VH-VL binders against q96p48r954to1139. Designs and how they scored, part 8

Target 1, 186 residues: q96p48r954to1139
Amino acid sequence: ASMGDTLSEQQLGDSDIPVIVYRCVDYITQCGLTSEGIYRKCGQTSKTQRLLESLRQDARSVHLKEGEQHVDDVSSALKRFLRDLPDGLFTRAQRLTWLEASEIEDEEEKVSRYRELLVRLPPVNRATVKALISHLYCVQCFSDTNQMNVHNLAIVFGPTLFQTDGQDYKAGRVVEDLINHYVVVF
Below, E stands for the ipSAE of ESMFold2; O stands for the ipSAE of OpenDDE; V2 stands for 0.75 times the mean of E and O plus 0.25 times the DockQ between their complexes.

## First folded at step 4 (VH-VL; framework fv_felzartamab)

Design x3 (at its last look DockQ between E and O 0.10; V2 from the best seeds 0.00; counts 0 for: pae E 12.9 > 2, placed apart)
Fold by ESMFold2, look of step 4:
Structure x3 (fold): chain C 186 residues (1-186), chain A 121 residues (1-121), chain B 107 residues (1-107)
Amino acid sequence: as target 1 above (186 residues)
Amino acid sequence: QVQLVESGGGLVQPGGSLRLSCAASGFTFDDYAMNWVRQAPGKGLEWVSGISGSGGSTYYADSVKGRFTISRDNSKNTLYLQMNSLRAEDTAVYYCARDYEDYSGYWFDYWGQGTLVTVSS
Amino acid sequence: DIELTQPPSVSVAPGQTARISCSGDNIGSKYVYWYQQKPGQAPVLVIYDDSDRPSGIPERFSGSNSGNTATLTISGTQAEDEADYYCQVWDRSSDYVFGGGTKLTVL
C-alpha cells in the first residue's frame, strides 16, 4: 500500500545505484546464483515486507548476511521495490518509446536504438538499468543449475520494470534484448 | 476467536482409507495457509501436509507423498485430509494448524484439539 | 536437510530459570519457533521468530538463536510450565522440521 520513494530520493552508492538495489543484487550474487527458480519463486510475504521496510527506512544500515534472509525473500523485495517505483525504472515518459524499440526487426538497428534510449534516461535510472541487466546476465550464466534462462528472466522482469499486468510481450522483449546484447549495449 | 475443530478420526485396517475434516471459524479462512501435523502416541510432532489460502498450492512430507491428499473448501471454511493406503505408522493424533501467512509459511499460530487415527489389523 | 536435537528432559526447581536447547547445523541462520504442549492438549506457540512472544504468553518466556543452538528460556519457572516443549524451523528442502521434544519437569 505505501508507495516507495522515487529513485532520485534513494540513498545512492558510489556508482549512482540505489543502495537498496545494490544490497539485494550483491546478496543474490553471493548466495543465490545457483538457487533453483531464483526470481521466479516468491518469498514469504511478511518477511519480504519486513525486509523491504528496513531497506526503505535506511538501506545503508542493512547488511544482508548468508542465512539471515532467504534468497527468495531478498529477490522478492527487489522485485517489489522496482514494481512500486512511482515513475518506473524506464520512466513513464520513455515507456512507449522503449516498447516500440523492441519491434525493430533489424537487430543492429534495435541495439543502436537501445543505446540512444539509455542516454536519455536520468543518470540514476541508467546506472540502475545497467547494474540490474548486468546482474541478470550473470544469473542466466548459471541457468543449467538455477533453471532461469534469459526468457524466464524476461517473463519476470518485463512486467516488473515496465509496470504492466504481464500481457504486454514487448516489455519482456526489451529485457530479453538487453540481456542478450549486454556486451554490445553496455 | 479462532477455532479449529477436527473430525473424522477412527479405527481403520492397514491399506484402508479415511478422510479428516477441520472446521474453521473466527477468521477469514482463505487468507491463511493451513496444515496437518501429526503426533504418534507418546512421540513428537511431525508435519504432514500444507495448502495455500486459495488451495492452489499443496505440499506433502515424504512419508505421506502419493498416499495423502490435502484440500480445502473455502465456501465451507473446511480443511480436508484424504488418507489412502494407510499403514500402522500413520497411527497418530492429527492436528489442524493455521499458518501465519498465505502460503506454506514458517510457523503455526493456532491448533485444533486433534482427532485420533488408529491403523491396526 | 536440517535435523533438530533437543535434550529428552530438563528439571528445574520452582522459581528458577529453565533453559531448553535446540541444536541444528547452522540453526542460527533460520527463525526458530517454540511450542508448549501439556498432557492431553494441543500444542501452543510460545515463541516465534527466535525471540518474540505471541499475545497472552507470559514475559518469563524468552528465546535466543545463534550459531548451532537455539534456546528457550523460562525465568521464574512455575508449576504450570511443566510440559513438553518443541522447537521448529522451516527448511526449503524439508519444509517444517520439529525437534524431538523436551519434557520440562518442575520439582
Scores: ipSAE 0.006, ipTM 0.488, lowest interface PAE 12.9, mean pLDDT 86
Fold by OpenDDE, look of step 4:
Structure x3 (fold): chain C 186 residues (1-186), chain A 121 residues (1-121), chain B 107 residues (1-107)
Amino acid sequence: as target 1 above (186 residues)
Amino acid sequence: QVQLVESGGGLVQPGGSLRLSCAASGFTFDDYAMNWVRQAPGKGLEWVSGISGSGGSTYYADSVKGRFTISRDNSKNTLYLQMNSLRAEDTAVYYCARDYEDYSGYWFDYWGQGTLVTVSS
Amino acid sequence: DIELTQPPSVSVAPGQTARISCSGDNIGSKYVYWYQQKPGQAPVLVIYDDSDRPSGIPERFSGSNSGNTATLTISGTQAEDEADYYCQVWDRSSDYVFGGGTKLTVL
């Protein structure tokens, strides 16, 4: 990992959310909520890479405007950023505990466990997780249009956030649970 | 008006080398990634190689890795393809194609007329 | 690796609607691009991002993509539309992937 690659080393906004995440999430919220296959469709590699490089260089100077950027390039940049975090969004230390929590059968107990785990995250990570899950909750509200229900989003973001390459189904379960129980977990 | 003009094609023996050029005009050359795409006679299109606007990143199809080298001279608005260890299956019309840069979502918005490379003993 | 399959040829009478398919596993999750190539000429982009038209491309050209099939549709086909048409996607493993091409004949 190079200097500045960790989540906490990023340019942070007032709410301890990396500006790079905020820029992407904000743009998708404005321009991509009704886009079919949002977060599932791939952006263009070269464009996504250039965008991501610009965001990593100076996220505060990047202005994503409606009609100027394709939503899938922005969504791909966000996913790549999250995927490439050295310790992942849920941190290396807590990764397994999150996955184990997904195996809890009692829903109330599971929600309580997720609350406990959120408190264990660094402030920046916790804020970022909340913002991301909130956003994904919003995305799935438009599933009739964008075809991205909770399950589909979990399939995409499980491997991304836990860096599992789709091998561990529990990663998707965690994301699915967090979206489904967003109101009570956060 | 965007213009891409390939040159350097010709007849070469197997194992030989050839360097293709693509002269670009009508746009800011270094703002765009560029690609080579080839088409064997009577066959379809096959992507060969790509290079970033600055030239810092290069990409190759598996079929040409280790044999072909893509490069560019932005001061001359020229794209190059150095082809070594040429094989009969490399026989094709080689097109240079521009990678669009405005985040609109398509890969090849402009193509040159192509230059024919024939590898034969 | 993803493979794109196109019919080798499609025939249509002038004024009728031509449909050219491009099939691939879960191609609907990718963006598809279409190129027109006339004999002895360079390919020309006619559709990008499944259904968008570049400037200068006639409105009779349209595209769709869902499931395992993308379709290029030419409404009111004209004689000048006779050409080879190629679909293309980007793949993580193969980078740019083209279909085999479809020869459109206007009868």
Scores: ipSAE 0.013, ipTM 0.543, lowest interface PAE 8.9, mean pLDDT 92
ESMFold2 (binder alone), look of step 4: mean pLDDT 92; pTM 0.928

## First folded at step 6 (VH-VL; framework fv_felzartamab)

Design y1 (at its last look DockQ between E and O 0.04; V2 from the best seeds 0.00; counts 0 for: pae E 13.5 > 2, placed apart)
Fold by OpenDDE, look of step 6:
Structure y1 (fold): chain C 186 residues (1-186), chain A 121 residues (1-121), chain B 107 residues (1-107)
Amino acid sequence: as target 1 above (186 residues)
Amino acid sequence: QVQLVESGGGLVQPGGSLRLSCAASGFTFDDYAMNWVRQAPGKGLEWVSGISGSGGSTYYADSVKGRFTISRDNSKNTLYLQMNSLRAEDTAVYYCARDYYDSSGYWFDYWGQGTLVTVSS
Amino acid sequence: DIELTQPPSVSVAPGQTARISCSGDNIGSKYVYWYQQKPGQAPVLVIYQDSKRPSGIPERFSGSNSGNTATLTISGTQAEDEADYYCQVWDSSSDYVFGGGTKLTVL
């Protein structure tokens, strides 16, 4: 069967997480947590494109074997996939509300707002956001080695997830907040 | 401890219907995709159907498409397989199997003991 | 559609090495999983990702996969290892694909 371009049209694995996302996240977790500049560095365009095409065609049939895939190619494939989502990870309808939430000054209120917004997401999106932020939380735990702290990850994933050109700083703030408050938000 | 217990098997005539159940315990049920795998007497293993954790996605082998329906009730930690228009070739032990996957693919990490379905006139 | 071919039976003397093959076109590009099934019991995963052992599986079980053949190897085969063994992969059209199974007899 032909796979759609939307998140919900992807092959879904456990807990409704798209297999393409989990494959990439899991591989990076296993092989890339200590990689310097992970998610900041770009992979080879041709390899990234080929991998992404394979994953989009049939993610279940793609096996990322340790040592056979460069982590930067896999990370680039993941970012591109997320960036190219027609409705975005946070959905077009809810995008602005997420960005507005980042402007809340009271941390407890902000966390509460993010929880509310998560409930509004479609199940697949919610599960994917949780999985991704959990992964990024793990990545930043190795920031001394990989040089990717919460801020650096937010710089990368803000524009990616909210499909901005990096001009809206609030996108990064949302990602930063979600990573920093992962334990209480999720 | 993870436990999967199948039930609902029995003797049914061709063209008949049967519903299998699999009671799960010892883990967060809705975090895992579940599958049915069957084994005809003296034969090998055949994947039958799978369902995502939330139940939003279902998958079927070509041999059972249109006849079998997989479902789950996460509030009851139970997996189901509704089998309609049963055929003699559907005779098998039906196993409930928990799906585990990572970056390398899917496999079955826990199995029930199975329930026997016999389709015979 | 990928088809996995296994020998229907393999015999080995106690203490000897048993090798069970699973052949398929370019199977080396896929991860292979192996299941052990004893009479009247459910299958048990013994090898995942070509060569990894789940917890509780004896070290005498090992696996390899290259080219068109995956192999389950049981070194120092014991009587309790007598069982049917199935290889399994994922396929784009069939999802889970099993081999026909191999009956291992310990003489």
Scores: ipSAE 0.000, ipTM 0.538, lowest interface PAE 11.9, mean pLDDT 92
Fold by ESMFold2, look of step 6:
Structure y1 (fold): chain C 186 residues (1-186), chain A 121 residues (1-121), chain B 107 residues (1-107)
Amino acid sequence: as target 1 above (186 residues)
Amino acid sequence: QVQLVESGGGLVQPGGSLRLSCAASGFTFDDYAMNWVRQAPGKGLEWVSGISGSGGSTYYADSVKGRFTISRDNSKNTLYLQMNSLRAEDTAVYYCARDYYDSSGYWFDYWGQGTLVTVSS
Amino acid sequence: DIELTQPPSVSVAPGQTARISCSGDNIGSKYVYWYQQKPGQAPVLVIYQDSKRPSGIPERFSGSNSGNTATLTISGTQAEDEADYYCQVWDSSSDYVFGGGTKLTVL
């Protein structure tokens, strides 16, 4: 792991959410909710890399404005940031426990288990999960326009957030469950 | 360089069993989900089964569910497919394929040369 | 579940442009992957994420995807491009879905 790369080592905003995450989510909420294939499409590799490098260097100094940054470059930078976290958003220690929870047949029991697991995450991780899932809930509200329903978002974010094996149906199920039950879980 | 080498194919009677192997080299095997994809003679490609890098999750096409079992031995860099209750429609070349993914989905970036399974009486 | 339809064959003269279609309901909302399979060989990935080329794939290979149709385009087609071509998507309910394949003939 590189010094300064962990979630708690990021510049944090007032709500303990990393500024890099907040900047990207806010920009996509402002400019990207109606973009077809948002989060599924990749940005240009060089632009995404330069943006991510700027955000890692000093996220507070980066200001994203419509017309200056393509929405797919911002979404790709956010995904790469989350994918590259040394311990992952859900932490390596809790990864399998989260994945096992997705196999609970009773929905109310499963939701209760997710709520318990969220409490056990470090505060910055928990706040970041809440912010991301809240954002994805908003994205799927525009699915008739952007073509990204809960299922499609889960395919994208399951592997991204859990940093797991290539076929991550359990990881996708966790993300889908959290979006579908957002109000009750959070 | 990535190498995937299948073996264990052959001629078998309907209702019989075979076990396919895929030897992997040139990459960190346990970092990658692995799949079996088959191709009947003169036909197209059909996904059969997949397994996560750790081996903790397995996936099957409906046509083989309950009859085929995918497994892996990460200490030997080997993927397996145990095929039971074989039918004539299982006749195909079976390819070992490495799963790759990113935020856009899942695809196969490397394939083996295949091993032929013929189910005939 | 999504089904992918490809023409069974496409013929093109050497040096001309070949276009191979892959049709599916709202396929433009998914990323499409293309594989080349030469006779007696394993498939090889030639296009990923609709339009990107893996390292080692010639620039004459390109792809697009919108609406209900994805297209593999080979400009300046050469005899060595004669092969079967398959499109593929991933769907969480159906997993890997392949098109039926298109035989490209270069005459």
Scores: ipSAE 0.006, ipTM 0.481, lowest interface PAE 13.5, mean pLDDT 86
ESMFold2 (binder alone), look of step 6: mean pLDDT 91; pTM 0.911

Design y2 (at its last look DockQ between E and O 0.03; V2 from the best seeds 0.00; counts 0 for: pae E 9.9 > 2, placed apart)
Fold by ESMFold2, look of step 6:
Parts: sequence; C-alpha cells; structure tokens
Structure y2 (fold): chain C 186 residues (1-186), chain A 121 residues (1-121), chain B 107 residues (1-107)
Amino acid sequence: as target 1 above (186 residues)
Amino acid sequence: QVQLVESGGGLVQPGGSLRLSCAASGFTFDDYAMNWVRQAPGKGLEWVSGISGSGGSTYYADSVKGRFTISRDNSKNTLYLQMNSLRAEDTAVYYCARDEYDSSGYWFDYWGQGTLVTVSS
Amino acid sequence: DIELTQPPSVSVAPGQTARISCSGDNIGSKYVYWYQQKPGQAPVLVIYQDSKRPSGIPERFSGSNSGNTATLTISGTQAEDEADYYCQVWDSSSDYVFGGGTKLTVL
C-alpha cells in the first residue's frame, strides 16, 4: 500500500519515542492503571478518531487532561495508531523472524534471540518497543485491580503490533515473552 | 431522540431458530456498544449478549453461549441476534439496549420496547 | 463473581419514603445503577453511578452504596412511582448483573 505516517516520520521526544506514543502511555500510566479492562475495552469511535486525528496533526500540541479524556478513548487511539503503521512496529522485514523466535523451546536461547532482534530494529522502533513493553509490564502489575494480566495484554497487543487478525498465536507469544522477560531483554 | 425498535420475535418450536433485529435512530450508532437483555414472563431482567460499537468484540451470557450470535450492521444502524437451538427457557421479551460507560463500569441508558419470543412445543 | 439480592416487594403509603435494597458481596466497591419498569413498559434508568440522577428524573429519587448494600430511596412517594425496580452492576467476568427486582406498591 502507499506510504503513510511511518514511525520515523512522527514527531519524536527526547528519547526518540514518538510523542503520540508517549502522550498516550503517560496518560494511561497516570489515570488508567487501575481501570478495569484497560486496553480490552473499546473507546467511543468518534472521540477516539478525533483524538487520533489531533495527535497525527501535531502531537506536541496535544495535552491529555484527566477528566477530559476517557482512558478507553486514549487506549483505543494508541492501539489504532500502532495497528495503522504502514511498516508496523516490528517492521515487515523482521516480522517473520520475530514470530519464528517465539517457537524457540529453550527459554534462555529465546531471550537471547529477542535481544539480538531488538538491536536490528531501527532506533525509533527499538525505543518505542522498549517504552511500550515497559508500560505493559506496569499495567500487568495492577492486574488484581484492572483484570489485565500478561496473557490478556498479549491477546490484545499481539495482533495490534504484528498487524494480524489474531489467528497467528505467535504474535501474542512474542508480546507475552517480552513482558515476562522485560528486565533481562531490555 | 434516541429510538430503538426491536422486531423478529414470534412463536418457534424447541430446537428452532429466530433472528431478532433492532433498528436504531437518533444517535451515531457505531459510537455505542449495544446489548440484548431479556425478561421471561413475570420474571426479572437477564443480560443476554453485547457487542462493541465497531462490532469487533462480542460477549455472551453462559446460558446462550454457542447458541446465540450477536452482530451489527453499522451502515444500516441495525443490531441483530441470531438465536439457534432454542429452548423453552429462552421464552422472553427481548430488549435492545444502548450501552453507556466510564472507567468504572457500564450501564444501559436507552431501551427499546422489546419483542416477544415464545418457544413452545 | 457477584450476585445481587433484592426484596421481592416493598409497600409504602403515598407521601412516605420507600427504600429498596440491593445486597451483594462487597457491592460498595462497584458502581450501582437502578432501573424503573412500569407495567407493560421498557425499563428506564433512574439512578446511575450509585447516586446520580439522569436529566428528567424527579429529585425525590436518590441512591447510596456502601459495604454490602446499595439502596434506592424515593422520598414523598407518589402513585406514579409504583413499578418494578432493578439494581445492576458491571463485572469484568460476568458483564451485566441484575438484581431479581422489587415490586414497589403505593397503597
């Protein structure tokens, strides 16, 4: 398909993380960690689309305020942004390699392979993966309250990040592995 | 003026099938999750099934899981419930209900007038 | 997994205060919603988020929720308030959970 807004074409923050990703993650971290069903629930379509359009136009100018934005609208905007990336967060060039790595039986070997694959990602993609997985690690820390454990988050973010319809269970496994091994992988 | 109008109810034999429809007007339909709630004659309310605004997520009560299928056509502002393998216990008035939510939970702010489904041998 | 229990009926004289309870294990940690259903009609939301009234609902309707009990209160009860009343919560594992309903009789 035609080139659209790629990750490297986004406004970047001080740590080479797209501002749109940082804004959404920061808001969810502030207001959404105890929200039951966070990331599983869908936001209102029109509010989510309006927010996403504003962020795509000028993410630096958008300030998300508690009480003005529903956490489910922000989470839906983030998921939509990631799903709509033309090359995807893990890139089309590396997508299959990431999925195949999830099948490695030896856990230490698998972790080592993920670390190698991260180095091969473009710098913005690598920084964004780290920021996102760090955030999801924090989300699952509140799973007793928000009901979103590692497995639940993997079901949501596997298809989102690898841009699949969910039949490829390997996408979920990659996300689950990265969250479970966050400390040693990143 | 939010309006929800159910149709498709009727008399059916056990093991039979029916498809219910709910025509929505007066609001942006695809912005809202929609639900079916039923009420057996002389009894209370029981949630049956729900569907997200986009149609991407569906939910079912255990009593209907595997037999009922919820769907929506956002281009026609219509919610559907396909009911298969019907049982006598499925006899009820079926209401279409619009979902409202915040970060703490979900509730129904608008209801249709219902359509009667009778399952009798 | 939460179950909601309501008394089957409540009777009050006109002008008196009606109280309809909704009991559930730790229901105070959830938000409670109340619906009124008059004979032959669809349910109507009368209280949301424990204690808030939608536009058009008379101020004689109020609600509270603490511990294991939520309560719908109707002050100055009128004949038109005669109806069935249902409490409801949302739960991530069970989705929508309704109480069994309470028939309010004004006599």
Scores: ipSAE 0.006, ipTM 0.565, lowest interface PAE 9.9, mean pLDDT 87
Fold by OpenDDE, look of step 6:
Structure y2 (fold): chain C 186 residues (1-186), chain A 121 residues (1-121), chain B 107 residues (1-107)
Amino acid sequence: as target 1 above (186 residues)
Amino acid sequence: QVQLVESGGGLVQPGGSLRLSCAASGFTFDDYAMNWVRQAPGKGLEWVSGISGSGGSTYYADSVKGRFTISRDNSKNTLYLQMNSLRAEDTAVYYCARDEYDSSGYWFDYWGQGTLVTVSS
Amino acid sequence: DIELTQPPSVSVAPGQTARISCSGDNIGSKYVYWYQQKPGQAPVLVIYQDSKRPSGIPERFSGSNSGNTATLTISGTQAEDEADYYCQVWDSSSDYVFGGGTKLTVL
């Protein structure tokens, strides 16, 4: 398997989702849903770095067994991976169109727009977005315990996924919208 | 209900070719990687080949590399295994198996009934 | 390459506990999966992630994995449990790796 920097060049899983993404998401789903501040808290830099390097080298060989990895290290590795994507998860070409969609006031129109934009994404990106948003939807279901509601997750993942400096609030809105409307968008 | 039905097995001479098919139903076919696993008579299980959901990635055991080709037609919900340059040691029941994976590895959650391939002069 | 070793056969009386081992170097660091295969039938997944049961698998089936040995345990073994059992792991160099299989005989 070819290992590259782009999302599509990664080792892909069953549904054409990068294995690196699934490894992290799956582990956090199993071990981190009730972790206070999940995705907001940072892992240890050295551990996160080592994990990410291992995943980038050969994600299929990495074993994230329950109890062996700190969830914050895994979550940090995932965020960094997504942040560092050369083209971003939503692609450079479509980034602005996604942000613009967040400004649509009519909710039905907005949902329709997001559906259209998803179709424009490369298959791997589309599958990855769906998997990630599905996971975040699950995470927010435990917001009473982990203190990560939709808004908090959007604050974290907006800048991460759109590779912004945190100044563009629209990035968070896109993520928030996708989580809130997950059932009808995907 | 997930169903996998293999076909195409039979008797073939050494050096011959055979194409196996696996018809899938009861799930979104292109969401899952698919595999072929074989079992020689009276022997254990051996993974043969795998293919990603989209078909963009293929994998082979060393024992079949260069001779076997795995493919799929997602519009027909069908998995294929083209077997060329067959050898006596390829004699086995060939199973179609759906792939599943987690944070640590891959496994097979559903299997077909298998189809027998016999390579003999 | 990782190798998984299983005993060729295990015998147990009805109602007794059957234990089938799967040995491999540091197998405890991997998740182990188990399959049941009855004569003339396809394999069926009975344990995944060391100890989890798929839907439809009886509670008498359990699994453990530590150190160099994974174990499939069948408590209160029944006649219908007579079958071949295979352990399996994923390995980056060998992909899917199966044990040699264990024939469980219910006496």
Scores: ipSAE 0.025, ipTM 0.635, lowest interface PAE 4.2, mean pLDDT 93
ESMFold2 (binder alone), look of step 6: mean pLDDT 91; pTM 0.883

Design y3 (at its last look DockQ between E and O 0.10; V2 from the best seeds 0.00; counts 0 for: pae E 14.3 > 2, placed apart)
Fold by OpenDDE, look of step 6:
Structure y3 (fold): chain C 186 residues (1-186), chain A 121 residues (1-121), chain B 107 residues (1-107)
Amino acid sequence: as target 1 above (186 residues)
Amino acid sequence: QVQLVESGGGLVQPGGSLRLSCAASGFTFDDYAMNWVRQAPGKGLEWVSGISGSGGSTYYADSVKGRFTISRDNSKNTLYLQMNSLRAEDTAVYYCARDYYDSSGYWFDYWGQGTLVTVSS
Amino acid sequence: DIELTQPPSVSVAPGQTARISCSGDNIGRKYVYWYQQKPGQAPVLVIYQDSKRPSGIPERFSGSNSGNTATLTISGTQAEDEADYYCQVWDSSSDYVFGGGTKLTVL
């Protein structure tokens, strides 16, 4: 296991997705899709911290079982992991270009731009973005139950993924666009 | 046992160049991000630059951007800092430091003994 | 950008408790790390993640972090504890940020 600071230096599973991300996404998909306020509600700090420590130590050995972990702890762990990536999910180099893409008014042009930007990401980052957005698309499909529509998810994950601390609305727009156009972008 | 040994320091004129090296041993080098931290005489610690384990990502303090280049050769377990356009304010002991991280932050768990760079006319 | 402020110096008698503060806006939301640096030597990590001690660090070293202030506490201070101490955090905007350092003198 690598103690690296980038996604590519993490334990990788199938399709170049970090195992830590896969574990969290998989668990939430199984147990949290209908949970009210999923990803908006925070877990317990101590439990989230312990989970993150375990996942960082050896994500491959961590088996999240239904009923043993609160979905909010797992979701908090995932968000925290993504937020604290030194290079960010979209990389420091590409961060601004993503944000600028959100300002494109023509939807077809915007989708095309996002496709181009995805190709420019490192393979692990690209795979991770795809997996995460796919998951969020699934989450919002249950918005009538979990109260997390595309906009709400974008509010949460925009600052998380772009490390903006909520100061840049464009971050949320990118996430919102990617979820809304998931089928055609990916 | 983790060991970090800096070398390459010396006296250089303003505008000159110098290349520092840090030889690492006692751990899997490419599993860890590495950093350079400097300390001017009688002053505090200042982070200078960092590089990911694979070398795919590099970071710089604003004070050295465009002048310094961090790199690594994982086959040689060596970290480098190419310093160009040196200034008097770059005078410092330069430490290489191994990066460690947790869920909420990053820190330096091992340091070399440092190498002195003096920029003076 | 976050800035960390430390007192330039702290003095303590042998056997007494030394407290070194590190102040920053909402520093309690970040993990704080402490380094000890003796004259002519490299820094040594003495506290990580606010309050955890690395292996080999004496138990008399402890740390806390709350609100706007992190504190390094040395109970039963000994002569060998005389050194400069630096606090440090990681910030997404500033990367690694150090305090200005505190010189601890054991009288």
Scores: ipSAE 0.009, ipTM 0.537, lowest interface PAE 9.7, mean pLDDT 92
Fold by ESMFold2, look of step 6:
Structure y3 (fold): chain C 186 residues (1-186), chain A 121 residues (1-121), chain B 107 residues (1-107)
Amino acid sequence: as target 1 above (186 residues)
Amino acid sequence: QVQLVESGGGLVQPGGSLRLSCAASGFTFDDYAMNWVRQAPGKGLEWVSGISGSGGSTYYADSVKGRFTISRDNSKNTLYLQMNSLRAEDTAVYYCARDYYDSSGYWFDYWGQGTLVTVSS
Amino acid sequence: DIELTQPPSVSVAPGQTARISCSGDNIGRKYVYWYQQKPGQAPVLVIYQDSKRPSGIPERFSGSNSGNTATLTISGTQAEDEADYYCQVWDSSSDYVFGGGTKLTVL
């Protein structure tokens, strides 16, 4: 029978990160960090959907190889998985709290609030946020080559992670803040 | 079987202190946040305090902040509530509750049977 | 801070449908959990994530949540359903917030 759609219903690796997330992040880390426009460029819709279907059915059996999957198809699959989560990565219960935290004026108070909010996330969600933000921190380290700085990544991932239909500056601000403060938050 | 057993309730004077204990068994205690929830006689449920699985983060309702201290000893699978400066309105049955959470939020999947605290002059 | 309001009591004849409301500002944007408490017993979770039943909870229990109101519905109500029912949400400023409780009487 098919696995469920929620984050905790996915196959999990040894670090409690969904295998589908780990496979995509690992592939992009190995093959995509210097790819121009990574995460901003869209993959082919049918290939992205086919990849997602395979990963949802049995992520442990899927092994991504350069040459079989374009990096933009894998990055698009990851974004679609995150956007389609029934409750979102930051959860329905905490979504507004995360967005409101981005408006805190005092920098140290804001960082402290993010650390508190992370502790209160479910273990799988917290591990996934850490893995994703760690990966995006690495992506921006190659921004001279890939053209994706923190701001560019926030434009892509803000709406994706908070599941908005358009630009939400608070959602982007949360992602920017987490990447910029990666060392002290995680 | 998950079991939570509270103890340490009793009669105290206003301004007094008590320490409640909750012995946990049947699960990996360190993996779960734990909470205290109270119920005054004839009244509803009120969350009191919570603590993360590691014990690194503690949380308190405004009504008890500064007077109550939650703690845990993961080597003994035991949750504690130190209650100081007790008031008559702290009179309640105190439940130990295991936190469960996923992407949807936080709730209590297992409860103890409670221990009665009576604060009476 | 969010406050949850429940009617203090609801009465229903056996076999009829009971509906217990839980009102709160924009409660539909949060997940709602419901607990049953029989006299002298600890609370028991009967609905989680607005509408899901834990294993062992009869199919006659269901839930919904939209706008400013969540509702626990018990169809085909039985005498054993007589209890107090509490709704609960989580809020980052107040943590766990419970409604005041509703006493369900089955006549």
Scores: ipSAE 0.006, ipTM 0.470, lowest interface PAE 14.3, mean pLDDT 86
ESMFold2 (binder alone), look of step 6: mean pLDDT 91; pTM 0.903

